# VH-VL binders against DNA polymerase theta (polq-1): the designs that were tried, part 14

Target 1, 171 residues: DNA polymerase theta (polq-1), of Caenorhabditis elegans (a0flq6r38to208)
Amino acid sequence: EARQFEDQHLIFSAPTSAGKSIVAELLSWKVASTGRKVLFVLPYISVAREKLHQIQRCWRRDDISVCGFIGPQASNPNEWLGAVCTIEKAASLTNRALSEDWFEEIGMIVVDEMHMVFDSSRGAHIEHMLSKVLLWNQSALEKVRIIGMSATIPELYRIGKWLDGAKVFEA
Below, E stands for the ipSAE of ESMFold2; O stands for the ipSAE of OpenDDE; V2 stands for 0.75 times the mean of E and O plus 0.25 times the DockQ between their complexes.

## First folded at step 4 (VH-VL)

Design d06 (from t03 with heavy chain E100D; framework fv_tafolecimab)
Fold by ESMFold2-Fast, scan of step 4:
Structure d06 (fold): chain C 171 residues (1-171), chain A 122 residues (1-122), chain B 106 residues (1-106)
Amino acid sequence: as target 1 above (171 residues)
Amino acid sequence: QLQLQESGPGLVKPSETLSLTCTVSGGSISSSSYYWSWIRQPPGKGLEWIGSIYYSGSTYYNPSLKSRVTISVDTSKNQFSLKLSSVTAADTAVYYCARDTLFYGDSWFDPWGQGTLVTVSS
Amino acid sequence: EIVLTQSPATLSLSPGERATLSCRASQSVSSNLAWYQQKPGQAPRLLIYGASTRATGIPARFSGSGSGTDFTLTISSLEPEDFAVYYCQQYNNWPTFGGGTKVEIK
């Protein structure tokens, strides 16, 4: 039920990537439909481009703008409700939202391959980004919801504990 | 400085609910940097983590105990409590409360309360 | 659950000697390991966290090392107050503790 997903950070765990994004995509569409921004964070350019095309296709019917922050770009419009990003680009976009005073417009951040937070090189970008979200949520009236998708690994307890008691759902 | 102290009945009958409270003094339980935990030690045996709670009410329980355990927090009293239902002789142990570090999901315990022995018998 | 095996179960030594205590995990816990000291009738005391970081107020004679599945606690020169039971604890998953090593006077 919808009640299972309200106002709580969620982590979805499955042995394979098949099917674990469906709930996150539905929840993100609901957030975007209310006029709040949703960020999708993915580890690889190819996967991010696939997700960008998928979300653009699905949200087109509701006239919801979705932009990609995947590779080098000369310019990008700031008028969007959905952003599909690679890890480093998501971290930069989040920092920009804080410095330009529009972080409050973000309602949800969906992180694919959440277990990569423990990879020291790229995991640091996820750590820093989510730490800023958690710090923001301590004083914000409207919280930013974190949805993680992860492989089934022992460290899921650590991730859930760090994300203020996120609910872990193992498929 | 920061001190934790367990309190509650030292004797519980089989099938009843074990109920303990930990009082935190010298610091606030409403801290974003820490969880608060219950750990037990049966006589002559090692340590077993029971569960942890955040000041928001979010909980993590040992999977082997999850169906019987409830941990709650009362930030106005600076306390957190343990309820363990349907107890048996296997639940006889010294029960400790401890502060549980929240540093990127890390979980080490410092400080600890002195512990309270709970015996399950008729 | 991750199982931690401590060895030896009992270590009989004299003051001034070096103590070396082992803790082995059933699967990798990275560096997510802590060590505790427990004296009879007392609560455990945190000694080491992150496999090798000494907790505040812990004497320099205590040191921790290792990563993955094999960890060591070393007491370079035993003081009379160091004779106690020592437990390792992992936090890579749901916290679990080893069975303990008792360091006793010969």
Scores: ipSAE 0.339, ipTM 0.759, lowest interface PAE 3.3, mean pLDDT 87

Design d07 (from t03 with heavy chain S32Y; framework fv_tafolecimab)
Fold by ESMFold2-Fast, scan of step 4:
Structure d07 (fold): chain C 171 residues (1-171), chain A 122 residues (1-122), chain B 106 residues (1-106)
Amino acid sequence: as target 1 above (171 residues)
Amino acid sequence: QLQLQESGPGLVKPSETLSLTCTVSGGSISSYSYYWSWIRQPPGKGLEWIGSIYYSGSTYYNPSLKSRVTISVDTSKNQFSLKLSSVTAADTAVYYCARETLFYGDSWFDPWGQGTLVTVSS
Amino acid sequence: EIVLTQSPATLSLSPGERATLSCRASQSVSSNLAWYQQKPGQAPRLLIYGASTRATGIPARFSGSGSGTDFTLTISSLEPEDFAVYYCQQYNNWPTFGGGTKVEIK
């Protein structure tokens, strides 16, 4: 079933939105293990810090470098394969990837609380960033996968349609 | 002046596959901003959404029809098509193609083709 | 599947009268509701989207209101060309249409 969704954008949802998705973490690890970059996009600094430490701990055994782009701190994308970002920092990184010609190195973007695209003041940053990914994918030989984690809401089919027919998995 | 035009056989035998094509003119089907949709209307009855396709090939189908429906797109011809398998008399309807909005995932339809009547009869 | 119930099934009125058409959803669709007009032998024509936003070229006599589960299409003063069937359509989930309201000449 995982093989069937190898190149598909995916959305995972659960009745309680606070849960982590092991499937998204395993898929992202596989992408990073092939030498492509993975971005994790989280809405709050505290949650992003916890995710950073978790991913660093899990990926240490494979010597995969994971960096944080959290809050107002400036950082250069230096020799990392995993990036844990707040929304604004993720948008900044994807803009840099386009301008500095390394966007093709990105294999996956994992967005937590995907439902924020429509419901929050910061949703515009997610929308703009993902729109650029979708435009890039139209001509790219190696596409960027979008994995969303969301609260269970009726509008998930709307989000899936916008993300080029993403497959929706509801727990 | 975006126009959509349905074409295909007006008569299909029971148990066979209904096949229709929609030709888009005055605009590109390879549009980032739109899905392309099939909607049907049995004589004297209401409207039923069949499914939608994005120019990338991604599809959404009405769950009640999903096992019988395939929608495909040919961007080089600016066309998209519908195949509905195992038809019965209940599939007799006017079939419309339509452009479907994508703004914030919204799904209203404008413009529509003129519609083509497909009769399922022996 | 979200079910839309339109009432009345038939509305018999004279030109110049006000028409009020109802659409009720089986669950909340927020403001994700569109209205269409269909004349005999023609494709449906988009009138309203987002529950209350008039589509381009649609006369001001057409107005939409409501949110959640209860929606109304109002035609303030019927013109001869307004006698048609009207359908509501939700897009909060995969699209579904109401059964229609026929506005006919009395």
Scores: ipSAE 0.210, ipTM 0.695, lowest interface PAE 3.7, mean pLDDT 86

Design d08 (from t03 with heavy chain S56R; framework fv_tafolecimab)
Fold by ESMFold2-Fast, scan of step 4:
Structure d08 (fold): chain C 171 residues (1-171), chain A 122 residues (1-122), chain B 106 residues (1-106)
Amino acid sequence: as target 1 above (171 residues)
Amino acid sequence: QLQLQESGPGLVKPSETLSLTCTVSGGSISSSSYYWSWIRQPPGKGLEWIGSIYYRGSTYYNPSLKSRVTISVDTSKNQFSLKLSSVTAADTAVYYCARETLFYGDSWFDPWGQGTLVTVSS
Amino acid sequence: EIVLTQSPATLSLSPGERATLSCRASQSVSSNLAWYQQKPGQAPRLLIYGASTRATGIPARFSGSGSGTDFTLTISSLEPEDFAVYYCQQYNNWPTFGGGTKVEIK
């Protein structure tokens, strides 16, 4: 088998609704259930808090620890499997993972509002974070999978190519 | 130097499938920095991008051709291939393979194969 | 799809003259534009990418400018080998090419 479909990144594109993705949620749960870390990256504190409570409720029955990195927060790399972050906190967390040598524990990063990568100064944090993931994946035995939620934008081809041939699902 | 070379039948009958292979030499197709692309040019006309493939198998196709196009990659042979189904006279063109850059999603083509003329005729 | 319109379709000039080729996009492509040269019977050759960056080995007489929807390729002083067809190509979305400008000897 020449292809490695298990490390393929995904982008879900919806023109009018916030990206509700049962597939992303199920894939995230599966990754966390195997003992690997999952990061959820969202643009605003209010949206991130809502997502934090949702994921904590859904993952409780499997005793999977989920922490928020939304405001003042400190966490030990071994204390959680799910992290719900604002953009800037996610970038900081992934930098810590690289410097503290636990990046290999990350199995998946789910990015909401992926289209922001081209639009704002906050997009630079997403770009830098994902660039580090892509660089890590070049030689890693177990890859970090990127799942993006995006508005429908003309640059989807560019984003898909940049993310190592991500598969794009449009509404 | 990196070289790309197209190969395959130069004559295809209407309604049949056009099949071409691009052989890459002087460099590896298994590179995270590049896509590998097919571009065509009807006689006396301009260039049309057909599609691109990543070494892991991910494909992007021109929306106008998507229903008829399949691009595949064989990393063990350092090759990638084009299949275009249900051909008509409008598919008569010089077919080029090319390396497509992947720098933050940028897509320019360098180098190109020499091109191979495929004529669709009964 | 993003449509690229090149003008003029044909440019008749003598060696030593300046050539100015235009490419206009149907919507903004930022600086995501490349230029190619094609001689009869040959594959296209990359000249410029990112609207203004010369590809490796391309002579200084070739320059690109523009952003958004209006782009220009300039050849400051035509050499005999520069008489060819020139294509612009955008990569702000899936790649599309202009119709080409033929630069021919007068």
Scores: ipSAE 0.237, ipTM 0.717, lowest interface PAE 3.9, mean pLDDT 86

Design d09 (from t03 with light chain N32Y G50D T53N; framework fv_tafolecimab; at its last look DockQ between E and O 0.72; V2 from the best seeds 0.00; counts 0 for: pae E 6.8 > 2)
Fold by OpenDDE, look of step 6:
Structure d09 (fold): chain C 171 residues (1-171), chain A 122 residues (1-122), chain B 106 residues (1-106)
Amino acid sequence: as target 1 above (171 residues)
Amino acid sequence: QLQLQESGPGLVKPSETLSLTCTVSGGSISSSSYYWSWIRQPPGKGLEWIGSIYYSGSTYYNPSLKSRVTISVDTSKNQFSLKLSSVTAADTAVYYCARETLFYGDSWFDPWGQGTLVTVSS
Amino acid sequence: EIVLTQSPATLSLSPGERATLSCRASQSVSSYLAWYQQKPGQAPRLLIYDASNRATGIPARFSGSGSGTDFTLTISSLEPEDFAVYYCQQYNNWPTFGGGTKVEIK
């Protein structure tokens, strides 16, 4: 039961990003510390860049490599444990992971502004990407854990259901 | 063919806890494609969703009932259960269990159990 | 909570007539709406899902339409077995049901 909880997808809903972000970062750090890859998915380039620098500084002490895949980036090295991505790049990166057979290396995907999956044209990328993760998890020995973050509540039920019964934390 | 059947006492005293069990047959409760839900209907009134549970144990509750509701699942028995605490006459209803379809945010109910009447009375 | 208002509360018709039932949502539910039929002493039966998709085994005389806040269930020609209570249900948020429309024989 404890392991099941540890592998359960999570949704954090709070008006402010401070608390949920800290929790997500801590959980992500734990995953990265085990040698599994973590993807941070951000909706905007400016936010992604900020997050990239933050995570790099935070994880530097532990020699955890963090790369940015933000906007039109050509470089896509695999020698990283943390990846900060825009939505489009995250989708592309997960596709490559599947095609290049390293999807099992991914331990966690953190999606900020998760509610965008319903309201944005870009949300289709999130939907497709996470659908593939869910499908992968059906047969995987080690599952990819999804963390969704949102400031809004209306769609939490739908999102939680979709994400294989994710645990919802409301602040 | 998937079938659901409610079971439990038909009479509960005020302030006590209502307990029901839904037994699923003809299919496994351990499916990633469905939630398992409780819905009630007071006599002569409409339908009210109580809550839902995933086979992993993850739950969602009606906000109006959340403080009194506990839903649990037993995959080994292919059952899920409802507990409603501190009942009053207002909790008198036919209680249904149902399968809740889970596709990208979808949440319709099919099939339903036949329902069981629970009367709250001293 | 999304409130669904069904109208009319009661619809009196004769066999063979067309029945039109309305369901209005307090806010947009997109196409995430289901319709159920309930006969006395029975559990509800799913008729329509996603506003317009007919469930398996449901006769063609039943059809659903609408999106956003306004939805309609239509029974093109009422059969004797169609006299029942009909409920709409949204699932854009946690599930809520309408108050129901009773289709009774005139």
Scores: ipSAE 0.033, ipTM 0.690, lowest interface PAE 2.7, mean pLDDT 90
Fold by ESMFold2-Fast, scan of step 4:
Structure d09 (fold): chain C 171 residues (1-171), chain A 122 residues (1-122), chain B 106 residues (1-106)
Amino acid sequence: as target 1 above (171 residues)
Amino acid sequence: QLQLQESGPGLVKPSETLSLTCTVSGGSISSSSYYWSWIRQPPGKGLEWIGSIYYSGSTYYNPSLKSRVTISVDTSKNQFSLKLSSVTAADTAVYYCARETLFYGDSWFDPWGQGTLVTVSS
Amino acid sequence: EIVLTQSPATLSLSPGERATLSCRASQSVSSYLAWYQQKPGQAPRLLIYDASNRATGIPARFSGSGSGTDFTLTISSLEPEDFAVYYCQQYNNWPTFGGGTKVEIK
């Protein structure tokens, strides 16, 4: 359904990350342009730094503030609309958003390598973070949309179902 | 105490649409912990999952049936429904509705409705 | 799709005997496997989930084991009410069921 597609969580899967990230980035820009916060979650510091630079370049024309949460650094929750994070930093940020009462300002969380939720001990951080988002969405008027980018694996159905019936696009 | 009950016509003509409704009693369909599913069993054969729906309206369909299946939910009536288009004799089966778990993507079924036989015949 | 093969198709035993039912997956399903019991004219009843966890109200004589591609359902000592058809079901991908094993009186 059209309305379900607009509000639904999405998962993009393909053998390479280059093609699948473009749609997520465009959707993210649209959310940030409405004044809501967007988090980008990536597994490695080097990949997160590349993504930070890319998003800052792309969003510069609209004067949208993008901050990196990649190392030991702090920021006021209201200083940015885009945040590029490693997994552990994203989990920390979402915990702060809940405790400091600004979680409703988050419009979207984009998770790269979503399949890691089943693959490693670091997957537990993704699992716990997204579980909190799903719990928030049960009663929230302003819901958080989850966009996942994943390798093509059999467990993709499990991830999609767990994320409240996310729509899955396989290349 | 949670009970599921299928209802709908037991006879459908070839090429027409099979339509069934599952009524949930003793619990709310508007639960974040569960999906709601349709599973069928042709006489003398095994079980085939048709599809599942979340109370938000999100659906998952068996790829083999996806082009013909629509599942919908009506939370105000505590019901969910199946429409299967372009039926043939191969669609003759007992149709079950069931509650499907949603623990971290897990998908086992409990409880089940009693099932309703739908015969496709001219 | 992930194909589940159950063996044997029919198992003929007497009350008090041990029943061992096998389910083999065409590819790994980790531990994401459930077992159901179905009696004639009735809906399936959940017995085991996550390969080895008994569902609420299921007697201790039922046990499940296995992981990956090879799974077993064991009934330690058959009671008269245990003669039924048993199905395995995976949920590593969209749900699929095995062909069933009929446990009948010898």
Scores: ipSAE 0.500, ipTM 0.819, lowest interface PAE 2.3, mean pLDDT 89
Fold by ESMFold2, look of step 6:
Structure d09 (fold): chain C 171 residues (1-171), chain A 122 residues (1-122), chain B 106 residues (1-106)
Amino acid sequence: as target 1 above (171 residues)
Amino acid sequence: QLQLQESGPGLVKPSETLSLTCTVSGGSISSSSYYWSWIRQPPGKGLEWIGSIYYSGSTYYNPSLKSRVTISVDTSKNQFSLKLSSVTAADTAVYYCARETLFYGDSWFDPWGQGTLVTVSS
Amino acid sequence: EIVLTQSPATLSLSPGERATLSCRASQSVSSYLAWYQQKPGQAPRLLIYDASNRATGIPARFSGSGSGTDFTLTISSLEPEDFAVYYCQQYNNWPTFGGGTKVEIK
């Protein structure tokens, strides 16, 4: 209450996605560089795999480990700072973080195609995951910041209000 | 029981800035459950939402007014305020503050202040 | 963006009669609609939220219905204190209000 938080949640909505991606990448890199975990949530395996490769190449220069929770794999690294996840894998990973008591290590969750929260079959996973973040943030010392990338739709202001007053950028 | 009370000058000259304060009593403005809102009603006309603020300072504004509106919050005084710049006679209205529900992005208002008439005239 | 059209503009009725007030949205607002009553010289009072849920302390004679674009407020039997102006308000996006329906004594 006495502290001014620079960790306000953000939602980016614009016709051009290039500008949105650059800001989200800078903010997520800053969080990872402090040693806190960043989760990237994407709706489709093919898009998530492409993003994983992109982030791995960019963050390798700074020795920041990035792994995927996307598809079949034998094992993941024991330690990572970046995770690229499909919607369902992100929901499972955040549940595990709560049950195994490492949720406080998460500094940021970046949700790509956030408007998919309105998808009738898969939107509930996003909604439930973000609701757990909001509940965590009510009392936690180390809060999780939410960054959303979305298509331009009218309901984004309702989502922003739901996400504890997230700032909605339209460009 | 929560109460809201508007205060500020009742007369503002054209081109100047309208400035109002809402004082919240019987509850805390620092609630994660609510937004705090300004709504106006020109005499004999309908209602227009101006904007809302969360206790963290996050704001949402009516797009038609956004360029002229600033809403701020002072949690230590349990108050939030409205500034509307470059006023004209069209801004003459009863100005209400209200508590706005924050549940899944809902934006219905309960309770309301009693309202204060602001007249824009020379 | 979302325009609410209330009809009729004025409804002239006697106590004991049933009032039916209409609110139409320019696009779907799902069930995100509220109704308010405003008496002269007073602030609006919340009657209904989520299209059909009565707010605390609102008498059972007030009921709301509808979804999508068409909504109705019904007052089953008008009491003398019910003669007022009624506004609908949507919250599917940033809030907008209808123009109001004045319920007056015939």
Scores: ipSAE 0.058, ipTM 0.678, lowest interface PAE 6.8, mean pLDDT 86
ESMFold2 (binder alone), look of step 6: mean pLDDT 93; pTM 0.946

Design d13 (from t03 with heavy chain S32G S33D; framework fv_tafolecimab)
Fold by ESMFold2-Fast, scan of step 4:
Structure d13 (fold): chain C 171 residues (1-171), chain A 122 residues (1-122), chain B 106 residues (1-106)
Amino acid sequence: as target 1 above (171 residues)
Amino acid sequence: QLQLQESGPGLVKPSETLSLTCTVSGGSISSGDYYWSWIRQPPGKGLEWIGSIYYSGSTYYNPSLKSRVTISVDTSKNQFSLKLSSVTAADTAVYYCARETLFYGDSWFDPWGQGTLVTVSS
Amino acid sequence: EIVLTQSPATLSLSPGERATLSCRASQSVSSNLAWYQQKPGQAPRLLIYGASTRATGIPARFSGSGSGTDFTLTISSLEPEDFAVYYCQQYNNWPTFGGGTKVEIK
């Protein structure tokens, strides 16, 4: 049967980065506070490391564990509620969640530089990962919410529509 | 067979709100694979997409019309509706409802309702 | 908004002739283009989507081609029921339609 979606997927788009990540961070914190896993997906190791340190600092006061899946080393999936990943590591972690039966523990996936879904080399990983999320949501008791951060591009309408009517906020 | 049928007043006064309903039969509006859309055509002119709605209530509107358009869905009645506020003579058109595909964000329309002419006149 | 320009505005041909209709986009729409046929007093009918894929039930004489900014709809041999107005529509961004090409009997 078709399921009613309670929460919308969201996409934030602006020429400048000022303020667009704050909403995603606040929503992510709320999800993690309920005991569900949050994945942060970023394009480059340096940006992911910076985000990892930022989220660890912000969430430590609430005793929420945040681990990095960046470069050659990865944390045990059962030890964290927040995961900061590069694109390829996020795709691998999502595949592991499906094969190891803990995908239902994921509450939110935050994708930075969402417009990279149109990049043929790395965009395929984002597309494949999000397609699995959308498929999971069709039958899930609690869905995984997708939050995107993006540059302003003409194709945002397509992305928003593909993500089951995501709300798109543009500058 | 899936069929869509527009209904509503054929005459609306300037400055008032145009209200139309599309009734879907032969299939469920509560499908995750489709959006439901309004498209208009002024006499002797081309087609203009007005907006689309998903069964969850999520909407997309033509930016040129966004301030005046509201589309709503009633899944219990298998219907969706258009309200266009502050109408003028420029809003005189045949209004169509249509099913809009959702395949990786693709947006083509099939099937269409037969269309209903709405004239804006005092 | 992406603007679609169709040419010619009117194409006058006889039954049995080949019709070639053009649609040009103001910016690339990849292959995200559909074609519709509209007869007087009727709703548009989907013919082609994805630039070249025929919709279910559409006769083989209809074919679409092109990508990026330049697209063509071809009717290999016009039947009497093919005299109509044809519209292209892009879906690379929010949907927009071309101005239409009227295919009329000479």
Scores: ipSAE 0.280, ipTM 0.743, lowest interface PAE 3.8, mean pLDDT 87

